# Designs tried in a protein design chat: miniprotein binders against tRNA-specific 2-thiouridylase MnmA (mnmA). Part 24

Target 1, 344 residues: tRNA-specific 2-thiouridylase MnmA (mnmA), of Desulfotalea psychrophila (q6aiz6)
Amino acid sequence: MIKNITGIAMSGGVDSTATAILQKQKGPVLGFFMKLNQPDYETQRDRVSQIAQKLDIKLEIIDLTEEFQEYVLKYFSASYFKGLTPNPCIICNKEIKFGLFQQAILRQGVERIATGHYAQIHKTAAGYQLHKGVDPHKDQSYFLSRLSQEQLAHSIFPLGGMHKGAIYDLVEAHGFHDFRGTESQDVCFLEQDNVVDFLEQTAEFSASSGNIVMNDGKILGKHKGLHRYTVGQRRGLGISYPVPLYVINLDVKNNNVIVGENEQLFHKTMAISDIHWISQPEREDLLHASVHIRSTHKGAQASVILKENNRASVIFDEPQRAITPGQFATIYKDTQVLGSGVIL
Short names: E, the ipSAE of ESMFold2; O, the ipSAE of OpenDDE; V2, 0.75 times the mean of E and O plus 0.25 times the DockQ between their complexes.

## First folded at step 15 (miniprotein)

Design u1 (from h3 with E25Y Y26L; at its last look DockQ between E and O 0.95; V2 from the best seeds 0.84)
Fold by ESMFold2, look of step 15:
Structure u1 (fold): chain B 344 residues (1-344), chain A 99 residues (1-99)
Amino acid sequence: as target 1 above (344 residues)
Amino acid sequence: SEELEKKIEELMRLLYEILRELRKYLGDPRAVKEVAELIFELIRLIEKLKKTGDPEYLKELLEILKKILEILKELGLEELAKEIAEAIKEFRELLEKLK
């Protein structure tokens, strides 16, 4: 007997469907769908089941509802108490999709798991490297910057070398004509608004109202809880002022949202902690690299000063807007992801 | 204020020049990390000085510059060390004027 079976992470979207098609062409596959606290679970389950049936793929459901609930409560509550803006998609990939879910799939006797991520895994003599996907509009490497060598070793990203248009053509050629023109529902459904609503509705979560203030202490209004606000935000403040104001900082000690004008959002420096390296940098002291401070950031050249205890000090060549504590800074060398750390 | 802003701009250009030279430097990684971290702290301090004008920040700036000077000499970066020494002189004069 030969146990050369590839697991497929199936989510019901076009990308996971294309992944299943491509991997089925290469050998035997098993499909896996994770059950979490998705608000639309039954609809998504039915859709994934229909796709699996069309492709003649046996589908198994991995129930992670309890583990996900405990994890989300701990991570996001802890972030709130520190005045940090958490990043649910990075954490979901590290701890849930490539953590609990991957481990459960591997226990079924499957050796590798394919997902529909737009990123590339390159095996070298020094280990596994993570690289940007070739489609710059779909690249998801930023969100995978916390993955371990072991997690990468068990992963396949068949879409990393492809463009989105080719994906639609592929699934249509295999009888799936209802994806084009609809928004992609990516596998990680944990958006900030959804996670916050989940915490307030299903978990014992406590937050208090407070003031929206300027740096000089002038009170401009009330906020609905620090966890609902993000540095750089302009909309949803509910205040009146002669010029546009933006969230500059979340002051946990005084329970204040601090606002100011746009120019106050620009800084040349930041500190990061809890750095995880996918690939160790060749220098141990100072490197010059492209640093992305959020998924939509174009990236900026910076001097990265490597410190003890997985910390770094970052000096950008040009000022960067809305550097947000709790988000992740991802460090790139050209297309290669070196690692990421938590912005302080 | 105009004189202070001019000297700060000159210092910022020098700090980035030092960073560029440190990226090329092939020895003593502990000293490279130390001077680069002092530059990081100095850039943050400059922001506070520009915002407030408080001469206490100028005193702190001078102490950091002295530490940078010593490390640049140890690394053999003599021309940059001379430029930092001149910056120290200029900022000491500015501090005396602000009192």
Scores: ipSAE 0.761, ipTM 0.927, lowest interface PAE 1.0, mean pLDDT 88
Fold by OpenDDE base, look of step 15:
Structure u1 (fold): chain B 344 residues (1-344), chain A 99 residues (1-99)
Amino acid sequence: as target 1 above (344 residues)
Amino acid sequence: SEELEKKIEELMRLLYEILRELRKYLGDPRAVKEVAELIFELIRLIEKLKKTGDPEYLKELLEILKKILEILKELGLEELAKEIAEAIKEFRELLEKLK
């Protein structure tokens, strides 16, 4: 067992480069790049190789293409076809990045993996706590809300206590000047702009046209398959109406897209299932917590009623807009991530 | 009706007050969960009532309030129980007017 080596998840972005720099200053490191059948894999690989060479880091490539397809892409496609909006990044982090990828690294005798995520791990007597990054605009703790204690035990987030500006300064000080203006979305391996195209290329694609309807049953037009729509969507409806209309629900049974005004997107309640706890709540009955209903949500104060079978009922103090089935609700106590569930 | 809307708004404020007190309550977690779940169901019912205007939802609302009342009494939340009892009376009277 090679003691005291840190594995670095290198992606070729500014955050992973900064992570590599910071960890190399602390001790011996090994670099790892994950192959996931990225469209620009060769370009990314070459970039990572150049960075690794400049930093004098040995780089290993781990191919998880098949595993990514099995655990993430199938989930992604199947969710949309069920009228759900998936979060592939959360699944990817759980199953791939901090799952199979981490395991492959650890099997090489590496003790921990460092990543460029903006989150914090606090080791306590009760276990590992996950907290928000200190940069509120870069916080990625939401995407890590499904990690196990074991995964956290083998993870390091060197950037969790830093602001993005300081990261640029750090890499520039080490001779990397080309990162400004290139926001690598290091969080998602799926280009958001190609979701529809990706889905339609899948072998399981069987979407049919249906009606766009109001709550009263009035037909306003036709949709091109439910997979093209999500709750809160305004664009791409192809309908004319005197006021702005939004997708308020997907009726899979009748193959309808239900549309309505902005006010109809607001709800005080939701149900969640398949809750994973990073940290067990102090109470078993009713929690007062901040609940984030999507990655870009600032969090809303809510009562979380804990139910059997990893379920909960959530009552928001204020109505929340575009609560979307299939998305994850992440439950926070202050900066601490308690856990997350799937919105029903 | 404007009267119904006003009563619903008052009830909503009361329900959130109950939730705030339940958050502080250190006792039977099952009873707390039961009341909170009833409140959850009631809020959803209110949303349906507002959307449809169907008086049948008002009947269901009354039944849920009665259940909430009994559990609040068991929890020793006497002041809140009294407020729920008054709400039941008011909604019952309204329901009779709508028949």
Scores: ipSAE 0.860, ipTM 0.953, lowest interface PAE 0.5, mean pLDDT 92
ESMFold2 (binder alone), look of step 15: mean pLDDT 83; pTM 0.832

Design u2 (from h5 with N77I; at its last look DockQ between E and O 0.95; V2 from the best seeds 0.83)
Fold by OpenDDE base, look of step 19:
Structure u2 (fold): chain B 344 residues (1-344), chain A 99 residues (1-99)
Amino acid sequence: as target 1 above (344 residues)
Amino acid sequence: SEELEKKIEELMRLLYEILRELRKYLGDPRAVKEVAELIFELIRLIEKLKKTGDPEYLKELLEILKKILEILKELGIEELAKEIAEAIKEFRELLEKLK
């Protein structure tokens, strides 16, 4: 083992660049870039290479294209075809970034990987805790909610204690002045975030037209496949109604898009399954926690009733809008990520 | 019915109060889970009732409340058990009026 070398996950963004700078100040580093199904891979590779060169960091490219296809893209497509809304970033972090990519880096004798994620790891006697980043607008702990103790043990998040403004200042102080105004794409493998076009190009695509209906069964129009619709969606329905209508549910069995008014999007309850615990809860019966139902959700106070087989029933203190099957519910105690499950 | 809506709102407040008490309860975790799950089911049922107005959901509501009552008694949560018992009475009376 080459002791004291930190692997840097370099993506060509400001956060990974800042991470590289900070870790290089602490000791020897090796840079790593993932080849995935990026539409602009060559451009990204060149950018990362230039950054690595400027920082005098040796860069290695790890090809995980096939693995990304298998673990992330298939999940993504299959979920939509089941009327679920996936979170590919959570899966990618678990299986690819902190999975196969981390493992490949560790096999080279590197002890830990540093990434530009805005989250914090606290080592305790009971294990590693995952906490929110200190910047509430940049916190990425939600996307890391499926990491294992082992993955956390081999991870460093240098930016978790910093605000985004300080990150720009840092990279600019080191001669990187072109990062301001650049935003990361929500889904890294989609051109222009066009989910529909991506899905329709898959070999598994077999979506059929069906009805757009109200709760009373009134038909308002036709849809062009359930994969085009998500709970809470208003745009692209192609229907005329006196009041704004939203997708309130997807009825896969009958191939119907169910629409309704905004009030019908609010619920006090949900069920979750496939719970992964980063930290085991203190109680085995009933938790009071903040629950985030999507990456952009601010969290809502809830009672979490723990069930067998990594399932839970959730009762929110206040009604929550557009609870979406297939999304992840992340359970927090204050800043600590306890775990996450799939919304049913 | 305005009367039904008011009773449901009162019941909802009571259910959340029970949840708050259950969070503080350090006794039998199985019983806590059972009551909490019944509350979960009941809240979902109330949402269906509000949506459909179907009196059959009111019958189911009464059955769940009876189960909650029994467990609260077992847990020694006497004051809330009394409130649930009163709610059962009120909803029974309402159901009789709706026949």
Scores: ipSAE 0.863, ipTM 0.954, lowest interface PAE 0.5, mean pLDDT 93
Fold by ESMFold2, look of step 15:
Structure u2 (fold): chain B 344 residues (1-344), chain A 99 residues (1-99)
Amino acid sequence: as target 1 above (344 residues)
Amino acid sequence: SEELEKKIEELMRLLYEILRELRKYLGDPRAVKEVAELIFELIRLIEKLKKTGDPEYLKELLEILKKILEILKELGIEELAKEIAEAIKEFRELLEKLK
């Protein structure tokens, strides 16, 4: 095991570059770049290599292409078969970035791995806590809500206590002047369109067209497979109607996309399953907490009724829009991530 | 009807008040979970009742309220138990009017 060496997850963007700069100031580092099925892999690899060379950081490439395809096929195909909308970034973080990638880096004898995530890890007597990043516009704690204690123990998030402007200032002070005004390179490439394209290329994945209907059964058009639609979606339906219509539900049994008006998207309740706790709640029965139903959600106060088998019933203080089965509900106490579960 | 909507609104306020009291309660977590879950079921049932207007949902609502009342009494939350008992009486009267 190589003592005092910190691994750096490098991806070619400003956040990973700032992470590398900050960690190199603290001691010896090794850079690591993850090869998946990135559309622009060679361009990204060349960029990361140039940054690593400028910072005098040795760079290793870890090829996880086969493993990534196995996880994507299994998780997303099963989810879409059940009419669920999966969350690719949460699963990529849990299984790939902090799973297989982290494990491969640790096998090199590196003690801990730093990434450019905007979130905070706090070590306490009771274990590791995950907290929101201080920059509310960049906070990524939602996407990290499935991480285990062991995964957190091996992780460093140097950017969690910083704002994005300070990140640009830091990299510019170290000779990197071309990041301002460019798109971030640290974003996971698992967009819905990319995942859909991947799944449709496999022989095991099957999906068929069906109807776009209203609750009363009126047919308004045809859909190209349930996996192409998400609750709350308005665009891409290919229908005409006097008022705006939104996807309300994905009906697997009848192979229908159910649509309705915006008001039908609001609900006070939801059920969640497969809860993972980063930090165990103080009581075993009922919590009042802020619950985020997607990454862009502002959070809503809710009563969370804890049930056996890692399930919960959630009652929001106010109705919430577009609660989406298959997505993750993340439970916060103030800035702390307590855990997350799959929306049913 | 307009009367039904008013009583549902009053019930919803009462259900959230019960949830707030359950969050303060320090004993018997199994009973707390049971009442809270019944409230969850009731809120979902109320949504169905408001959407459809079907009085059969009102019958189911009364059965859930009776279960909530029994557990609130067991937990010693007497003031809210009395309010649930009054709600049961009011909804029972409304159901009779719909016959």
Scores: ipSAE 0.817, ipTM 0.940, lowest interface PAE 0.7, mean pLDDT 88
ESMFold2 (binder alone), look of step 15: mean pLDDT 83; pTM 0.832
OpenDDE base, look of step 15: ipSAE 0.853; ipTM 0.951
ESMFold2, look of step 19: ipSAE 0.729; ipTM 0.920
ESMFold2 (binder alone), look of step 19: mean pLDDT 83; pTM 0.828

Design u3 (from u1 with Y25W; at its last look DockQ between E and O 0.95; V2 from the best seeds 0.00; counts 0 for: pae E 2.0 > 1.5)
Fold by ESMFold2, look of step 15:
Structure u3 (fold): chain B 344 residues (1-344), chain A 99 residues (1-99)
Amino acid sequence: as target 1 above (344 residues)
Amino acid sequence: SEELEKKIEELMRLLYEILRELRKWLGDPRAVKEVAELIFELIRLIEKLKKTGDPEYLKELLEILKKILEILKELGLEELAKEIAEAIKEFRELLEKLK
């Protein structure tokens, strides 16, 4: 009655296409496409449908438009009003792709869902472990650091052990010749400009102008709302100054964008909250680990002081540039993701 | 000043040595957390002191060092406790010069 059918998250890009090819070789599959508030939905739908047809895969569309608006966009609005820089991909993975989308697929009687993520899932006696993908330039484990054990248990990442070049070769060998020279994107609406535009059009969103200031309070100009600025930003400040200036802090209390020179972006310490552990650390007090403060960060060795209520204090061995409140710090042991927390 | 910068460099090296020793420690986790958190606070104060030169941060730094000293003695880390005590003495002398 229940067959061993694998669900395939299909998005119309090279990675999801390769995933579909690989999984169909292993057994029966059913394709699923997620409808969100993509500005190019019709084009993407048509591409996914054509790929599914060529591969002889039945495709179902799961409409999550309303849920996306409620869960993900409200998170962005609340974060920006607090002067925090949110991370859309981490939240979308946790709440939408591996949350609502995965659950909708499971309700169709499918037990496992394959996606085109470059990461590895290892099942051990102690549970599921998340590991970096083998291609260091494509590794996506940082963005998956909030996944629960249940979410990992239902997930398959066939591309985690492969390099990007092999993916292009695979899809070309199966008749798909249009992908080389492009980088497919599964997230169309979460780009910053789209989120900012959407937020400013809602009746609930309100932002006020304020000052761009130096640490000493000297006013250099005005800003159009704190939500338009990110720690480490240099461009788009609209000010004139003899040396380059960067956003070093967003001061919600005084409604100020605080700027300074590049050297002021370096810190040895940070605090994190709301820690989620995929794999529990071996000590309960202090660990030494590689900590990534954003997706493009190479990682930095740090002492992580474990505190109550899923908090930690982090001391880096070397100063780190542009530590950004609202982003996620992901804690690694070698290739393994231990967990992640929100930067304060 | 150059004297302050040199003392800060020496203290920073000592704080990281303490962290390395705490990673080897198999005793009471509560005490490990407490001294490590005090080191975290101290490093943040050092950054503020270097940016502002405000002697009020130096007074606060001394209070944290005294707390670290007490815990290091409780943990039996005598060599590190002696080095922290010397650092306390040196920063007290520096603070007196600023009066």
Scores: ipSAE 0.561, ipTM 0.877, lowest interface PAE 2.0, mean pLDDT 87
Fold by OpenDDE base, look of step 15:
Structure u3 (fold): chain B 344 residues (1-344), chain A 99 residues (1-99)
Amino acid sequence: as target 1 above (344 residues)
Amino acid sequence: SEELEKKIEELMRLLYEILRELRKWLGDPRAVKEVAELIFELIRLIEKLKKTGDPEYLKELLEILKKILEILKELGLEELAKEIAEAIKEFRELLEKLK
């Protein structure tokens, strides 16, 4: 085992470049680039290679194309066809980035992997805690809410204590001046703009047209398959109504898109399942926590009623808009990520 | 009705007060879970009631409140139990007017 080598997950972005710089200052590093059948793979590979060369970092490419298809893309497509809105980034982090990719790196005798994620790991006597990054606009802790203790033990987040501005300054100081204005903020390897096209190209694609309906059963129009709609969606409905209408729910059984006014998107309650705990809660009955219902959600105070079989009932202090089945609810105590579950 | 809406708002405030007290309570976690789950169900029921206006949901609401009352008494939350008992009385009277 080569002791004291840190693996660097290099993607060609500013965050991974900054991570490489910071870790190289601390000790020996080895660079790793993940091949996932990106449409622009060759361009990305060349960019990463140039960065690695400039930093005098040996670069290895790990191909996980098939694994990504199996664990992430199938989940993604199957979820939409069930009327659920998936979060492929959470699954990708769990199964691929901090899963198979990390394992492949560790098998080479590397002790830990460093990534450009804006989150913090705190080692305690009780185990590893995951906390929010200090930059509230860049915090990525939500996407890491399914990591195991073992995955956290082998991870380093050098940027978790930094603001984005300081990252640009750092890379510029090291001769990288081309990152400003070019950032892909997408944590996901999937381009969001092509979700529908991607789904319709899958071999499993089977969608039928159905009705767009109000809660009273009034038909307002036709939809082009449930996979094209998510809770809170306003665009692409193709209906005319005196007031703005939004997708309130997807009725898979009847193949209906249920629409209504903005007020109908607000709820005080939700149920979650398949809870994974990074840190076990202090109480086994009722938690008071901040709950994030999607990656862009600021968090809302809630009572979390812990149930059997990794389930919970959630009561928000204030009504929350567009609670979406299939999304992940992440449970926080202050900055600490306790865990996450799938919204039902 | 305006009267029903007012009573629901008052009940909602009371339910959240109960949740706040339950969070501080250090007794049997099973009892806490049971009351909290009943509150969860009740809030969902209230949302349905507001949406549909169906008086049958008031009957269900009363049954859940009775269960909450019993557990609050067992937990020694006497003041909250008294408030729930009063709510039961008020909603029962309202239900009788709607028959």
Scores: ipSAE 0.843, ipTM 0.947, lowest interface PAE 0.5, mean pLDDT 92
ESMFold2 (binder alone), look of step 15: mean pLDDT 81; pTM 0.815

Design u4 (from u1 with E34Q; at its last look DockQ between E and O 0.96; V2 from the best seeds 0.86)
Fold by ESMFold2, look of step 15:
Structure u4 (fold): chain B 344 residues (1-344), chain A 99 residues (1-99)
Amino acid sequence: as target 1 above (344 residues)
Amino acid sequence: SEELEKKIEELMRLLYEILRELRKYLGDPRAVKQVAELIFELIRLIEKLKKTGDPEYLKELLEILKKILEILKELGLEELAKEIAEAIKEFRELLEKLK
């Protein structure tokens, strides 16, 4: 039946290729490639087309360039105006990849969409749960922590229960021998520097220079715009000082980058807003959970105090380094993603 | 001062003990939220006090401790309330020394 077709998000990498192989073994598939503002679009398109041809998969290109540019400009500009460090990968997953792209694929008559994400979807009587991928070095659940129940219901993550080595073995068994050793190549163009360059080329974006200062106001240098700096950053400050200094705060009011020693980066508390729950907490007042403050962060045990208007106050059991406003705090119970909020 | 740092460390241990007990407490979620939020505010005040040494933060810390004490009594957490009352006494003495 036509309605049992699975869409495959194809990107030209080993993970999406393995996904296509696995899903084609289970039934009819259609391939989909998303056109954004990729600097390497032509090369990536040609690669995806060759893979689809080799696998005998019909490929459709969905052009979301204008929508992506609008979201990036709006989201990053708004974040910069508030002195926040945004996370474009989380927003792109929520709004673009599993938003506009997923919706366009479903309109083609496809039932569900498979992607090469290392995460697990578990259907329960209470709804869909998102869990970490089994390979701890490849787990991508942090970046999926904003997905809705509807988005999860239409998604398949075939690689979530697999390890990286098995993925290479699978694609090699199907005639793809050129992936091993190249996975670390970044096929995503959502790096901070790329977005900063894009924003500065836009006439609507403006930033002013200012001072790099210590807490006491001592001026150590100048900065070229707050949007170029991140809490915890040491490189690229262009200052000289007897001990290492780090960005500890972005002061929008005075247009200053505030620097200090590493010790000043440690805090036991943070506030988060705009919380999205994939799985509802069992208590309405207080949780004790593992909280990740960025994608590379080891989980830290914390008391999470639930407040009105999708806000929470977080008290960590141990101080955490470089808590960064604008990034997302993702709340885990063991392997399960409960939800995420924006760090204030 | 060294005495202030020692009392702050003792207070921090007590605050985490209260949080652990609140995790077990199921009777009044509004009061649980209120005490936990006061602890959150208090930890942030301690950071400012350590950074600046400003006695005004110590005064504000005492006001928050009094609110915590009141709610712990309402919840029937008498041993924790007694420990908070002792902390209030100790920080009042420290504040008087700074005058």
Scores: ipSAE 0.789, ipTM 0.934, lowest interface PAE 0.8, mean pLDDT 88
Fold by OpenDDE base, look of step 15:
Structure u4 (fold): chain B 344 residues (1-344), chain A 99 residues (1-99)
Amino acid sequence: as target 1 above (344 residues)
Amino acid sequence: SEELEKKIEELMRLLYEILRELRKYLGDPRAVKQVAELIFELIRLIEKLKKTGDPEYLKELLEILKKILEILKELGLEELAKEIAEAIKEFRELLEKLK
C-alpha cells in the first residue's frame, strides 16, 4: 500500500486544476482522468494531459464508458420516457465518480480522492457530515447528497472553503491563464445540452404524439412526445394563449401535457421516496428543515414527515414553484446535508 | 364562496400553527407523525377543493379534522384541540348551507 498518496480527479477544468495544485502542495499525488464517452473525449484528454504534465503529475486514464451507459444514460432516458425529469449528475456522482471511479483509484493503493467540488466534509464522532460549500453560488452539495459514509471517508474537497474568484487567482498564480470565461456544461454527455436529440437517438425511443390540455380538459394543441416536456416549461409548447402557459403536469396514463398559468405551478406539499441519509435525523417523526427541490433551488423551509420505507411527506412553509417528479429533494439542517429523496 | 375561502385561510393558519407545535413536541413520535400526515392530507384536499369547488371534499375535510382533534387531545394539546373543534363547527355549518 502506497501510504500518503492522494488521487486527483482531473477533468481539465479550473476546479480540478486548482485541486491538483492544492493537493500537490500537501503531499504526493496521482492524477486520474475518467473516460465516459464524452463527445469531445480526445480534446479533453489532451487538455488534462497537458495540465498534468505542467504540474508534474502522473496521469492515469480510467475507462468507465460501459458503466456510465448502464448506470447513468439508461436511467436518464428511461426517466424521461416515464414522464419524470432525471438528475443524472446525482446518479453519476453516486455510482460512477465516487463509486466505480473512486474504487478503481483506491485499489491502486491511494488513500483518498480529491475532487474540485464545492462542498465540505466534516469528520465527527458520529461519522462524516456533508456541508455546503462556502460559496453560495458554487455550492455543489446538492449533487453529493447520495454519497455513503464510506465514499465520504475517501473523499477530499479542497475547494469547499473557497470562493470561485480565489480559484481563478490560484490557478493564474501557477501559470494557468486560460480558464476565465470557460463554463462547464451541466450535462457532460450532451452536445449543446440538447436533451431531446439525445433521447430520440436512443434505441428505446417510442414516444407518441398526444394532446396539450388545460385542467378543464380543453385541448389547446398537440405535443410531440412527453419526453420533450418538464414541469415549469414554457418554451416549445407551440400553443397560442392570451396569457403565458406552463407545463404544470405530465399525464402519462392519457399521454397528455397539462398546461396552466404560473400560479398553478405553486404547491405547499410534495411526497418523496427512496430517501438516502448521509446523516440520520435526530428525530424519527417530524423534521424542520430546508428542502431544495432542484440543484438551482435556494432551499425552502419545510416540515418533513418521516415515513416507513424511506419515504416522507413534505409541507413547505411557503408554496414552491415547479415541484418536478423525478428530481431530487435534498434535506438540509443549516449547512449540513442530511439526505435526499426522489420527488414523486 | 368568499366565506369558504376565508374559513380555508383561517384553517390553513391553524394547521401551520399545529405543525409548529408538533416540531417542539417531545412525546409520542407515532402520534406526532399521524397528526402531521393528516395535516398533509388535509392541505392536499384543500388544494383540490379550491380547484374543483366540489362540496364532497368539504365532507372529507371534516372527517380529517375530527381525526386530528382526537389525536391532539391525546397529545395534551388542549388549546389547539379547541381551535380545531371550533373549525369543525364552522365548516359543518357551512356544509349545511351548501346542501
Scores: ipSAE 0.865, ipTM 0.954, lowest interface PAE 0.5, mean pLDDT 92
ESMFold2 (binder alone), look of step 15: mean pLDDT 83; pTM 0.839

